VH-VL binders against Cytochrome c oxidase assembly factor 8 (COA8). Designs and how they scored, part 131

Target 1, 167 residues: Cytochrome c oxidase assembly factor 8 (COA8), of Homo sapiens (Human) (q96il0)
Amino acid sequence: APERGAERRDTAPSGVSRFCPPRKSCHDWIGPPDKYSNLRPVHFYIPENESPLEQKLRKLRQETQEWNQQFWANQNLTFSKEKEEFIHSRLKTKGLGLRTESGQKATLNAEEMADFYKEFLSKNFQKHMYYNRDWYKRNFAITFFMGKVALERIWNKLKQKQKKRSN
Below, E stands for the ipSAE of ESMFold2; O stands for the ipSAE of OpenDDE; V2 stands for 0.75 times the mean of E and O plus 0.25 times the DockQ between their complexes.

## First folded at step 9 (VH-VL)

Design j40 (framework fv_ebrasodebart; at its last look DockQ between E and O 0.22; V2 from the best seeds 0.00; counts 0 for: pae E 16.6 > 2, placed apart)
Fold by ESMFold2, look of step 10:
Structure j40 (fold): chain C 167 residues (1-167), chain A 123 residues (1-123), chain B 108 residues (1-108)
Amino acid sequence: as target 1 above (167 residues)
Amino acid sequence: QIQLVQSGAEVKKPGASVKVSCKASGYTFTSYGISWVRQAPGQGLEWMGWISAYEGNTNYAQKLQGRVTMTTDTSTSTAYMELRSLRSDDTAVYYCARDQLYEFWTGYPFDYWGQGTLVTVSS
Amino acid sequence: QAVLTQPPSVSVSPGQTASITCSGDKLGDKYAYWYQQKPGQSPVLVMYQDSKRPSGIPERFSASNSGNTATLTISGTQAMDEADYYCQAWDSSEDYVVFGGGTKLTVL
């Protein structure tokens, strides 16, 4: 099976996948999975009367999506390169060929591959710890601003109700 | 402080063998491998092979298969490289370098190098 | 067998940017590594895993690897950067390790 190991971290595409949603949508759209990050990008709706608070929320969601897609695209590239090099080196160490007699890529058994996965996670532990910290920070901020937007909309509805009762 | 200290320069006749030592210090020897790299006068770097200080398995460059043997002594944290049937084109500086364990390959580099051992093969 | 091709020499003026290339078939599918060697000294790691810089290497050293070419870039080149530079890759075909032929960087 083809590997994503052909791409390296410093050449990974941007975190935004190329897709073309309907121009007149009034809803957020979810595009196809990005080839490199495996994440589905969201195309965010921009209403005509977007408040400054709503704009801040939308930009934060867009920036978080781009950051997340870039991280996973780069991590997938690194994983693919290191996985193939590990398999190759281990097969060579055992005196085995890189392909089976049928021409398929030779693999290691699950126990041997577990050694790779453990080493990969250990090597990348601090990077994933910082990613998790930043992920939670970003999602907390998004949730906080979603709450502020909801309160803003309630306040505006109440203000409009007061105006109607005065008329 | 991580160090790799190699044995001294040697002069050999064609057909003889040479055994170069590489004593490691400052790290857990059995958690890494050792690669050997040589450099003929005025030439580039040539990888000779690798040995795991963890399992003791080896991988030799195809050009040197049958002429090279790499071993370790974990009690002294020392790696050895023996090259047999020497000829004049084996004249080179021989380096040991700390390497990853290929059993647990992560793509890590040759991060520490020995000072080099000049082996001269002359009549 | 994989072959890594480097130019034999590169010359730059002090303060300019030096660019040393390393070409190999589908080299971007592999990690590239870079070593500096001054006369009479052992090689020293300067870049690893395409673009990572080890502790103690100045930030003016950078690297990339895409397609068939890895590139070591030294910005603000200084006289002390004059050395031989070798690229290296982990090979999947014949031997585990292949080095480029080396590039002599001259700072005029």
Scores: ipSAE 0.000, ipTM 0.505, lowest interface PAE 16.6, mean pLDDT 81
Fold by OpenDDE, look of step 10:
Structure j40 (fold): chain C 167 residues (1-167), chain A 123 residues (1-123), chain B 108 residues (1-108)
Amino acid sequence: as target 1 above (167 residues)
Amino acid sequence: QIQLVQSGAEVKKPGASVKVSCKASGYTFTSYGISWVRQAPGQGLEWMGWISAYEGNTNYAQKLQGRVTMTTDTSTSTAYMELRSLRSDDTAVYYCARDQLYEFWTGYPFDYWGQGTLVTVSS
Amino acid sequence: QAVLTQPPSVSVSPGQTASITCSGDKLGDKYAYWYQQKPGQSPVLVMYQDSKRPSGIPERFSASNSGNTATLTISGTQAMDEADYYCQAWDSSEDYVVFGGGTKLTVL
């Protein structure tokens, strides 16, 4: 009797995208949108001869990606929870059930939901300001290091051409 | 100060009914709901149901459907829970708790509790 | 109906950190609430919306919700923290409130 392999209970994905690029990949891979953040993860390629500057850039990009994934995963979850609670609270206040007579999930109209969105944005305004500030800082740093890496690559190519001319 | 004051202990026979009261004070009664939670001796908390003090809308735990009735009197800021066809396993401390109803659901439920009412069902 | 599972008991020495877990299906998609109950007393809300502290709750109390597990953490646990702790979640689909089985925290 073949031993029915223990179905590995899919442990709730820790926020790390299960996306794995092919083992022999020589370039960066973009995964499908993450279930929680809705952001597409990037798997960064590691060159065999990675320079210290390239490594620093890669690490900074990876850290920034992780930071973004965590922020949006948490924000989306919070939004979903608060939205659902708002709808429920409003329906209860109105004396309405969670389901219509037809058995469909009861919903609020667009005007009522506009109040929720306004309040949610107001409540999270400062959080979004800090996020935007930090996002710009991180991306500025990434861009700066991208420039340095580009210069380094140009310099290395020039040196190689000089050595080939001297031989 | 916000307070929920419950009625005193009750002793009932099997098959009888019990009605527990919960008087609210220190807040606008009709702006909130009341949840009822019971706890059998040495056991955990069990949610029984909820009532809106605004519209009187109710939702009961499935296990108690048909046996429990929750009501409110807005003039006295009092919630009532009636449990019918009492059994020995209904012996418990019954709690009322304020269940927050906000226009914007930014609050938290069960932030204030009554002192509890012991209901003993014995032959 | 969703079931919330808690360890029946947790023991900790004074000054140490206590952790109480609450596991349930899709609990990560719901807000978790925590209640403290001392013997002969009514429950007291100690944490709401996964990680928020009500007024009057000491800073040593913290909580998180990740995946299908909510965790209450008490840093620098004191003798006065000895109590039963209950997690709670609300199922919006059925408008049903669920409590965990409770955890007895003992401070040794």
Scores: ipSAE 0.025, ipTM 0.634, lowest interface PAE 4.3, mean pLDDT 86
Fold by ESMFold2-Fast, scan of step 9:
Structure j40 (fold): chain C 167 residues (1-167), chain A 123 residues (1-123), chain B 108 residues (1-108)
Amino acid sequence: as target 1 above (167 residues)
Amino acid sequence: QIQLVQSGAEVKKPGASVKVSCKASGYTFTSYGISWVRQAPGQGLEWMGWISAYEGNTNYAQKLQGRVTMTTDTSTSTAYMELRSLRSDDTAVYYCARDQLYEFWTGYPFDYWGQGTLVTVSS
Amino acid sequence: QAVLTQPPSVSVSPGQTASITCSGDKLGDKYAYWYQQKPGQSPVLVMYQDSKRPSGIPERFSASNSGNTATLTISGTQAMDEADYYCQAWDSSEDYVVFGGGTKLTVL
């Protein structure tokens, strides 16, 4: 269910946020899938001696995550809203109420929903195509900077070994 | 086209409460959050808290915890901020601003602001 | 709590470059934002995520953020740029927003 990904706010009077990573975390924190975007949020650990390259990579990853989260949260919101509007419209056309006698939401069968799904996918085709293009561009940039950071870390390890040999 | 329109100025006695409204238009209200920021006369900006227009989740500034409540009414695309147990140092212009939908999203700016609501607290 | 420090005032002549600084511990590890506020008006976003400019903001506005200092730079400063400028950052450990004390830019 979409709701499974949501975290509830802590009852602490300090106003702890719903996606707060553990205090004193020394690693990136990966949360449960967000209930609406269906993506796992990452809260990035900032090391005490972060290099400019590491900072650039981290900020690029953070910006990409926010772009990605916002895209899918908004897309899923639009889908859910339009789906409910479609169901309401069709139920009204049939002269049916929005809820059953048991209080459950009235729904349409799979054959009736097929038209909605086809129309939704069709009208959002270009949007998803542009999303995929931008997603790959962002991942190529991230991979490139990850490579640079890896080389920097290898060089620093070699420098550190040399300094340790110098008494 | 995108607008946040706030309720009018209020004058309150110490110990009273005030509830400021912020009506959004020109965008899908439930796709964003609303932050509240206040500014005392001649002073800088102070963040008060944030609310999701979709989930109703809130996160309040620690200084105001226990005195502030933020709510939304999605049927009218309106956010509300209620501040209780008013003191003279709560005299300020109160702003609403469009913010991110989820509080964990880092890097989202306050891209649209309401016109501000002056709340004066005097004995 | 994190604190962002701005100079109270900065003065420049028309056409000159104005620089407004915002200092905070490890500020370069966070995204910095800048808002312009004219008397009697609401703040207006002028820079976001360190160096990005919103649509409608003139190209003469630029910004950087590194180490402990974020800087807003206004090239070819005009009389219309006279305003209070506020920096802002997000505190990732406490999930709250922090504003600088503000800088009054005077163009004379």
Scores: ipSAE 0.005, ipTM 0.529, lowest interface PAE 11.5, mean pLDDT 81
ESMFold2 (binder alone), look of step 10: mean pLDDT 89; pTM 0.922

Design j41 (from j1 with heavy chain Q100S Y102R W105Y T106S S108Y; framework fv_ebrasodebart)
Fold by ESMFold2-Fast, scan of step 9:
Structure j41 (fold): chain C 167 residues (1-167), chain A 124 residues (1-124), chain B 108 residues (1-108)
Amino acid sequence: as target 1 above (167 residues)
Amino acid sequence: QIQLVQSGAEVKKPGASVKVSCKASGYTFTSYGISWVRQAPGQGLEWMGWISAYEGNTNYAQKLQGRVTMTTDTSTSTAYMELRSLRSDDTAVYYCARDSLRDFYSGYSPFDYWGQGTLVTVSS
Amino acid sequence: QAVLTQPPSVSVSPGQTASITCSGDKLGDKYAYWYQQKPGQSPVLVMYQDSKRPSGIPERFSASNSGNTATLTISGTQAMDEADYYCQAWDSSEDYVVFGGGTKLTVL
C-alpha cells in the first residue's frame, strides 16, 4: 500500500535513515525510479480529514516533484542525444563506423569524452543555475507551508484539550 | 567473489513456520537490499518481498502479508525470511537475491546475484 | 494489477534467432529485466533496464522494450541457451516486483 512507504531524501549508506513503526498507518510511499529521470517518485498519503492548508501543502509538494522529474528527464534525454551526436560526429571525422567488428556501439576514449563533458557542462551552466535557484525557492515555500500546517495542528490540539476541560 | 549462500532444505508440516537464511559475502552488505523470490515445483517465479540491509525496513507482497517476516543481522551479513502458517501450496524453492536499498538516491538495480535456493516442502 | 504475459514455449534451430516476448500494459514506460534459468539452477540475470547486458553475458543477447511489449532476442542461438526465460518489471503503483510466467526455449 502507499501508506507503508516513507519519504526519503538522504542516501542510505551515508545519510540518516528513517524507520517507520509498523503501527504507523499514515506515511508517504516511495515508488520505483522513473525510467527517464531516474528519480523515485513520492506518493503522498491523503488523510480522510485533510484540511485546506494540508491539501495546499500536498499539492505544492506534488507539483514540485513533477517539476523536478520533468527537469531531470529532459536533461537526461538532452545529454544522451548530444552524447550520441558527438560520438557519431567524431567517428565520422576519423573515418570509423558506428559499431565495432564485434557489433557493439563504437566509443571514444576518456580524453575525447572529457571534451564533450566540459562543453556540455559549460553550455548548460546557466540552465543549471536557474534550476538550483528555483529548487531553493520551492523548498523555502514548502518549508513555510509545513510550518503553517504544524501551527494549525498545534492549535487544533489546544482546542480539543480546551473542549475536554469544559466537559 | 560476490556470493549469497542459503540454508539447507526443510520439511515442514502444515501450520508450522520456516525460517530461511541467506549469508552475503564479497560486498558491503549494508549498501544493498535483499529480495526474496519463490518458485513452486514446475512453476514460475513469485516475488515475496524486500528488506533493506541498512535500515531493516521491509516491503512484502500483498498475498503474503501477515505471514512473512524479513530480518537482517548486519554483524553476520545474513538476511532471514520467516514464513508462518505454512500450507501445501507454500512448497517451493525459496531464493534470496541482491536488490537495491530502494531509497530516493539509490539507482534502480536488477537482481544481479542469487542464492542457490532452499527447497521447503510442506506435507502432512 | 500488473500482469506480464509470455508465450509458454519458443523453439528454434541452432544458429537461428530466437525472440521471446513479454507483454504488459504500458510496459515500455517501465524498466524490463530478463533472467535465464536452467534445470536445477538459480536464475541468472541476462538483461537489465530494457537493453543493458551484464558482464559475462554474450553479445548474442539483446533486448528492447516499447509500448506494451518487451522482447529478448538471442542471435545465433546455441544449445547452451536452452533454458526457461523470465521477464520482470516493477508495479509502479505499489513498488511490487512482477514476473512473467516464463518461456521455455528449446534449441533443436
Scores: ipSAE 0.000, ipTM 0.478, lowest interface PAE 15.9, mean pLDDT 80
Fold by OpenDDE, second read of step 11:
Structure j41 (fold): chain C 167 residues (1-167), chain A 124 residues (1-124), chain B 108 residues (1-108)
Amino acid sequence: as target 1 above (167 residues)
Amino acid sequence: QIQLVQSGAEVKKPGASVKVSCKASGYTFTSYGISWVRQAPGQGLEWMGWISAYEGNTNYAQKLQGRVTMTTDTSTSTAYMELRSLRSDDTAVYYCARDSLRDFYSGYSPFDYWGQGTLVTVSS
Amino acid sequence: QAVLTQPPSVSVSPGQTASITCSGDKLGDKYAYWYQQKPGQSPVLVMYQDSKRPSGIPERFSASNSGNTATLTISGTQAMDEADYYCQAWDSSEDYVVFGGGTKLTVL
């Protein structure tokens, strides 16, 4: 079996979103879009009496979020680099300047850019397929643990009601 | 096999001109460009400019504008770099390199193949 | 004009990992390229588009680009890896190529 060389994922610097929720928050907070991934980070609330199951769910959500942030940060960076190189390469090939007479960045027409997008998607198709697969797996796991936590909470509420009726 | 073969070493006086040739083989010459890079003795690499073998469009380093001219002959698959008004600080090994920016879709990088270099000595 | 800064020299023992850095403004937003040059020889492309390896380049060569720093890594460095290494980037805004100052790798 040919050892699939672990493509060392260039870890985009985890731009720690400087978004800090209010200290007295009793719920999850959504931050502004991250500058690299364009994904909105979620700050997860930590209950005072967090159950082991709730903690596991929270950790899984956090890990999944980090995974998504890293993926899209890297993907967006790659896209930007390739797009820029493509545009400039094409302009050079055409003997066109990189800047218009007005000093603006020269752009390619929509047809040429369509070719870029097609090529980019083609080159990254497998990467996107793996991402989608893993995304579904992660979200399925999260949903499963959300269900477990919900059941646990229902059970705990029922026990508390029984104790109040017996006193 | 892809190969870039440059002309031989040149000795010039200050104020003279030098024309270095770079003959390309093993690939479609007009599908790529040629970049020129020089290296002074014991110094780093300095990009001089680029020429398209297809369109003939050029871009030169600002430092060399007005003194450098790059040309191509598609019939012989040869690129030329002429440097005028030579100075002592132009003493360097001059390299031609295939510029593969045109082959963006193939994933090839600029400067994937280099000539052997041409030593140009400018001495009084 | 964009400037790429490299350490002038790096020394490693045989079998150790060599790391050569290249720093420049907004280099993380650009592709980095790496060239090896041995004494009296022409430069050879060893890495392109940050982390891609040309055919014929050993797997011990790897590269990354993060933030404003590109890094060439040579794992299990061999005596034959002794050379000058240059990083390169293309400035699309001015349409010029910039090389780093070069790093002399010495294998002790």
Scores: ipSAE 0.311, ipTM 0.766, lowest interface PAE 2.4, mean pLDDT 88

Design j42 (from j1 with heavy chain Q100T Y102H D103E T106R S109T; framework fv_ebrasodebart)
Fold by ESMFold2-Fast, scan of step 9:
Structure j42 (fold): chain C 167 residues (1-167), chain A 124 residues (1-124), chain B 108 residues (1-108)
Amino acid sequence: as target 1 above (167 residues)
Amino acid sequence: QIQLVQSGAEVKKPGASVKVSCKASGYTFTSYGISWVRQAPGQGLEWMGWISAYEGNTNYAQKLQGRVTMTTDTSTSTAYMELRSLRSDDTAVYYCARDTLHEFWRGSTPFDYWGQGTLVTVSS
Amino acid sequence: QAVLTQPPSVSVSPGQTASITCSGDKLGDKYAYWYQQKPGQSPVLVMYQDSKRPSGIPERFSASNSGNTATLTISGTQAMDEADYYCQAWDSSEDYVVFGGGTKLTVL
């Protein structure tokens, strides 16, 4: 049973992700923001005559996307879990119930939540530094291979143009 | 100390159901998914399905759809796999393995840690 | 739908290079993963995303993936490397995870 999406009228052989394109595309496809990472996934189009260099660039971009998605999904989950644990701990310390009289989750005031945010940011400072370092490394590698692919395409066009002139 | 510990061996009659457990430790359970893979005696590995430990959404192999159910209990960091209407060809070692949290990345990330396996024997 | 084909067995003497292939239509367009399984034990990840080694896997293990064939290479093969090796890839249609049939590596 597929969840609502582009293929709501057709059946899928397995529980295919709702982010998958419904049919083969001639261009890259950008999905809706992932519920965990809040980042839009990209499905890269694979050309029929993809060169080894173009394949290497595409795989590098796919790998970087996976790394980025997983980092932010884990970061957001850690934030949400630790926030809930912090609220739970503080409410119990005050001798308060976890629910309001109306049955909704009890909350802390802005001053108390500020303490949590400061602790979370301080604790994750090194993690964010490593993320930035790896982010720059990955983007440098992608840019480098993009340059190589561009040069390959220019060279191939020059070769074709010369063959046309040579007859 | 990342570890997945599975329940013990089971012997079942054809038509019965089996429920295998997989208890995770040493990592944040809700930051990953769990995939189930089985291996019939002397045969290769066969993927059965995947479950998110955070939301509990699942994706099953088409061959097993309708017979398999995967669940999690976040309070005990335990994943479960129930297989119904057992046949003799369901005799296998059943493994749980740590997988991606993201459904659309399922199968594009490695199974980096595996449980010890649970032998399920189905015989008359 | 995707099928991954591995040779059922490969034999090498100690110190020689073992090569285990995994073939599938347009496999080079997918990520390939490799698992080692010794008798009575669970599979162990030995290579991921075509050519990357997990921490703890010896440098003598290497891999590649291009065209229709992924290859796991074990240089200077040791007796401890004797095991079944399985390749794995994601189905291009995101239908399911597929494993190769496995290759028994014998070191004699």
Scores: ipSAE 0.006, ipTM 0.538, lowest interface PAE 11.1, mean pLDDT 81

Design j44 (from j1 with heavy chain Y102S F104L T106S S108Y S109Y; framework fv_ebrasodebart)
Fold by OpenDDE, second read of step 11:
Structure j44 (fold): chain C 167 residues (1-167), chain A 124 residues (1-124), chain B 108 residues (1-108)
Amino acid sequence: as target 1 above (167 residues)
Amino acid sequence: QIQLVQSGAEVKKPGASVKVSCKASGYTFTSYGISWVRQAPGQGLEWMGWISAYEGNTNYAQKLQGRVTMTTDTSTSTAYMELRSLRSDDTAVYYCARDQLSDLWSGYYPFDYWGQGTLVTVSS
Amino acid sequence: QAVLTQPPSVSVSPGQTASITCSGDKLGDKYAYWYQQKPGQSPVLVMYQDSKRPSGIPERFSASNSGNTATLTISGTQAMDEADYYCQAWDSSEDYVVFGGGTKLTVL
């Protein structure tokens, strides 16, 4: 059985954003766009007395962020590769060079590129539909847990006020 | 006649910087780019980056990002390549080449003219 | 980063045909370029855009690109053709140039 050469899927390096917020931050920080996904990572604040519900919310937000980062990193890589192939193929067919006289990247006209975008979107339509579905599901869950955390915080504040009135 | 003439050989210590020049003649300097290619002893060709002499736009090989700077002086038709934080593995012959990929109409070719090369030796 | 693979060496007898291959991912969709380098000399462009020959390059030099493999062919190989040969391509996505590892052609 011929060993199917494992196509080393160039796993987009998990771009661990090297963004480090200030140590004294009491809120979430937004980092610069990741070089692969172009998404801005969020560093989530961890309270000193984080409740189990708050922790669950934070973990869900982190997992969702990682999922988004991976999706867009891979999508951008695929897009870039296919775009390159399209441009090179078309230029080659036309007998044109890949660079201009000034050494710039040769480009196709807007009409030709429109065809590429249409084809790319058509080919990836299902993938994008699944992404959108899952994106809504994840964000709905996050929003739901945000509501629960808000209620918990209100309840805890009310209990503290009652205890202060009784003393 | 089109010529690219590079600066002479350099000997540097680790951690130092080297700046190699490439003087172009025989053509309109601003109509082309310059690529830099290096070759370690007994090794193959390694592209370092390129610069457009018209716009000054640059692109560097990822491996050399942060250590290499390419510039041009249009008044003297000279390209420069500076490599910083030199290591022993940077020992190589460094070439400049005229960089223009041709089409059917232009009759110009990529890397159609090369400098004579500049040996840079990094030794302690 | 795209990698171009060449055989490290090719040997041919005088008057015979030498073939040097260059393989790379999606190379068939890209232009291939070929350079000759003799010992102690700068590289010389010998083929451009897969199969085009620069002025001054002998007609015995030809090239083709099929699938993901570019091939440089030297018909009626002469002793003067002994050199290192490098293939080259350009990646438009990252705007970088890649060279093959080079092939040493020996004329026996």
Scores: ipSAE 0.000, ipTM 0.532, lowest interface PAE 12.3, mean pLDDT 85
Fold by ESMFold2-Fast, scan of step 9:
Structure j44 (fold): chain C 167 residues (1-167), chain A 124 residues (1-124), chain B 108 residues (1-108)
Amino acid sequence: as target 1 above (167 residues)
Amino acid sequence: QIQLVQSGAEVKKPGASVKVSCKASGYTFTSYGISWVRQAPGQGLEWMGWISAYEGNTNYAQKLQGRVTMTTDTSTSTAYMELRSLRSDDTAVYYCARDQLSDLWSGYYPFDYWGQGTLVTVSS
Amino acid sequence: QAVLTQPPSVSVSPGQTASITCSGDKLGDKYAYWYQQKPGQSPVLVMYQDSKRPSGIPERFSASNSGNTATLTISGTQAMDEADYYCQAWDSSEDYVVFGGGTKLTVL
């Protein structure tokens, strides 16, 4: 049977939207953006003859992806919650309702929202600095193992070519 | 090393509630989900539900929805499964197992590590 | 409603090949997983994504999945392989994890 493509469906009573990933791919598969992180997950193809070094690289990439998904999911939720709290606080201070006469959400002007963005960036600066440090550390490790895998593949090709030529 | 350690056996009366814990170690707890699977004596495996260790987002088996609650405590790397309104047919060994972080991928990848199991006996 | 059907019991002599089947509607369109459970122990993953072996599982374990049937094959079966074997699939239509009823492998 052919592989199924990704498709959207509304889920059970929880109301969470889901996609079914393609199966039995000989290539890496890229999924839809995660609801919380807004990042697309990658599902790595595992070759039958995967070397221990290739496995280490793949696992490192998978672990880095999971860490990255977790960080951005948390960050996005924190941002959304604090933004809403800021808007509500400022509207309450002004003696304004949370809804306009037309029933839409009351908003703050660009100058007031700039205050929120500045505060959010400032208070999350250290968190983002640590994220960037970890991101660089993980990418250095990935690059290092990618180099090792590339060298292994080159040597294996050279060995195979030599063997075929000598025979 | 990766390990899931569950709380000890429980004996409950019908109508009571039980809360089983599952403490994870050897990996980043919040990068995975936890699925709960039970097994009645001499019977097969039955999936109960899944929880994200990040957000506490859950997906429960339809049969158990309304009676089961899954939670996590990130500070202690522990997942919990509470089953309410216990019946004699809830007598089973309850397992936690490591699963994927996202609802989208729950069950797409294998349950690669399992807890030792917690026997819950419901009897008068 | 997804249902995975396994034979309740399979018997083989030591050194022979054991074959355990798992049948379900369009199962070949899903990934199949296999778990081994010995008495009093937790399940252990023995095969994942239809045909892949976790590190530490002997090469005599293999599996396939096509059409409506997934098969776990144990070549050169040993007494230590005596256990209950469960298949598992993710039912994408229901977003539900389903297990087969289990097969007791007896090595006599």
Scores: ipSAE 0.000, ipTM 0.472, lowest interface PAE 15.7, mean pLDDT 79

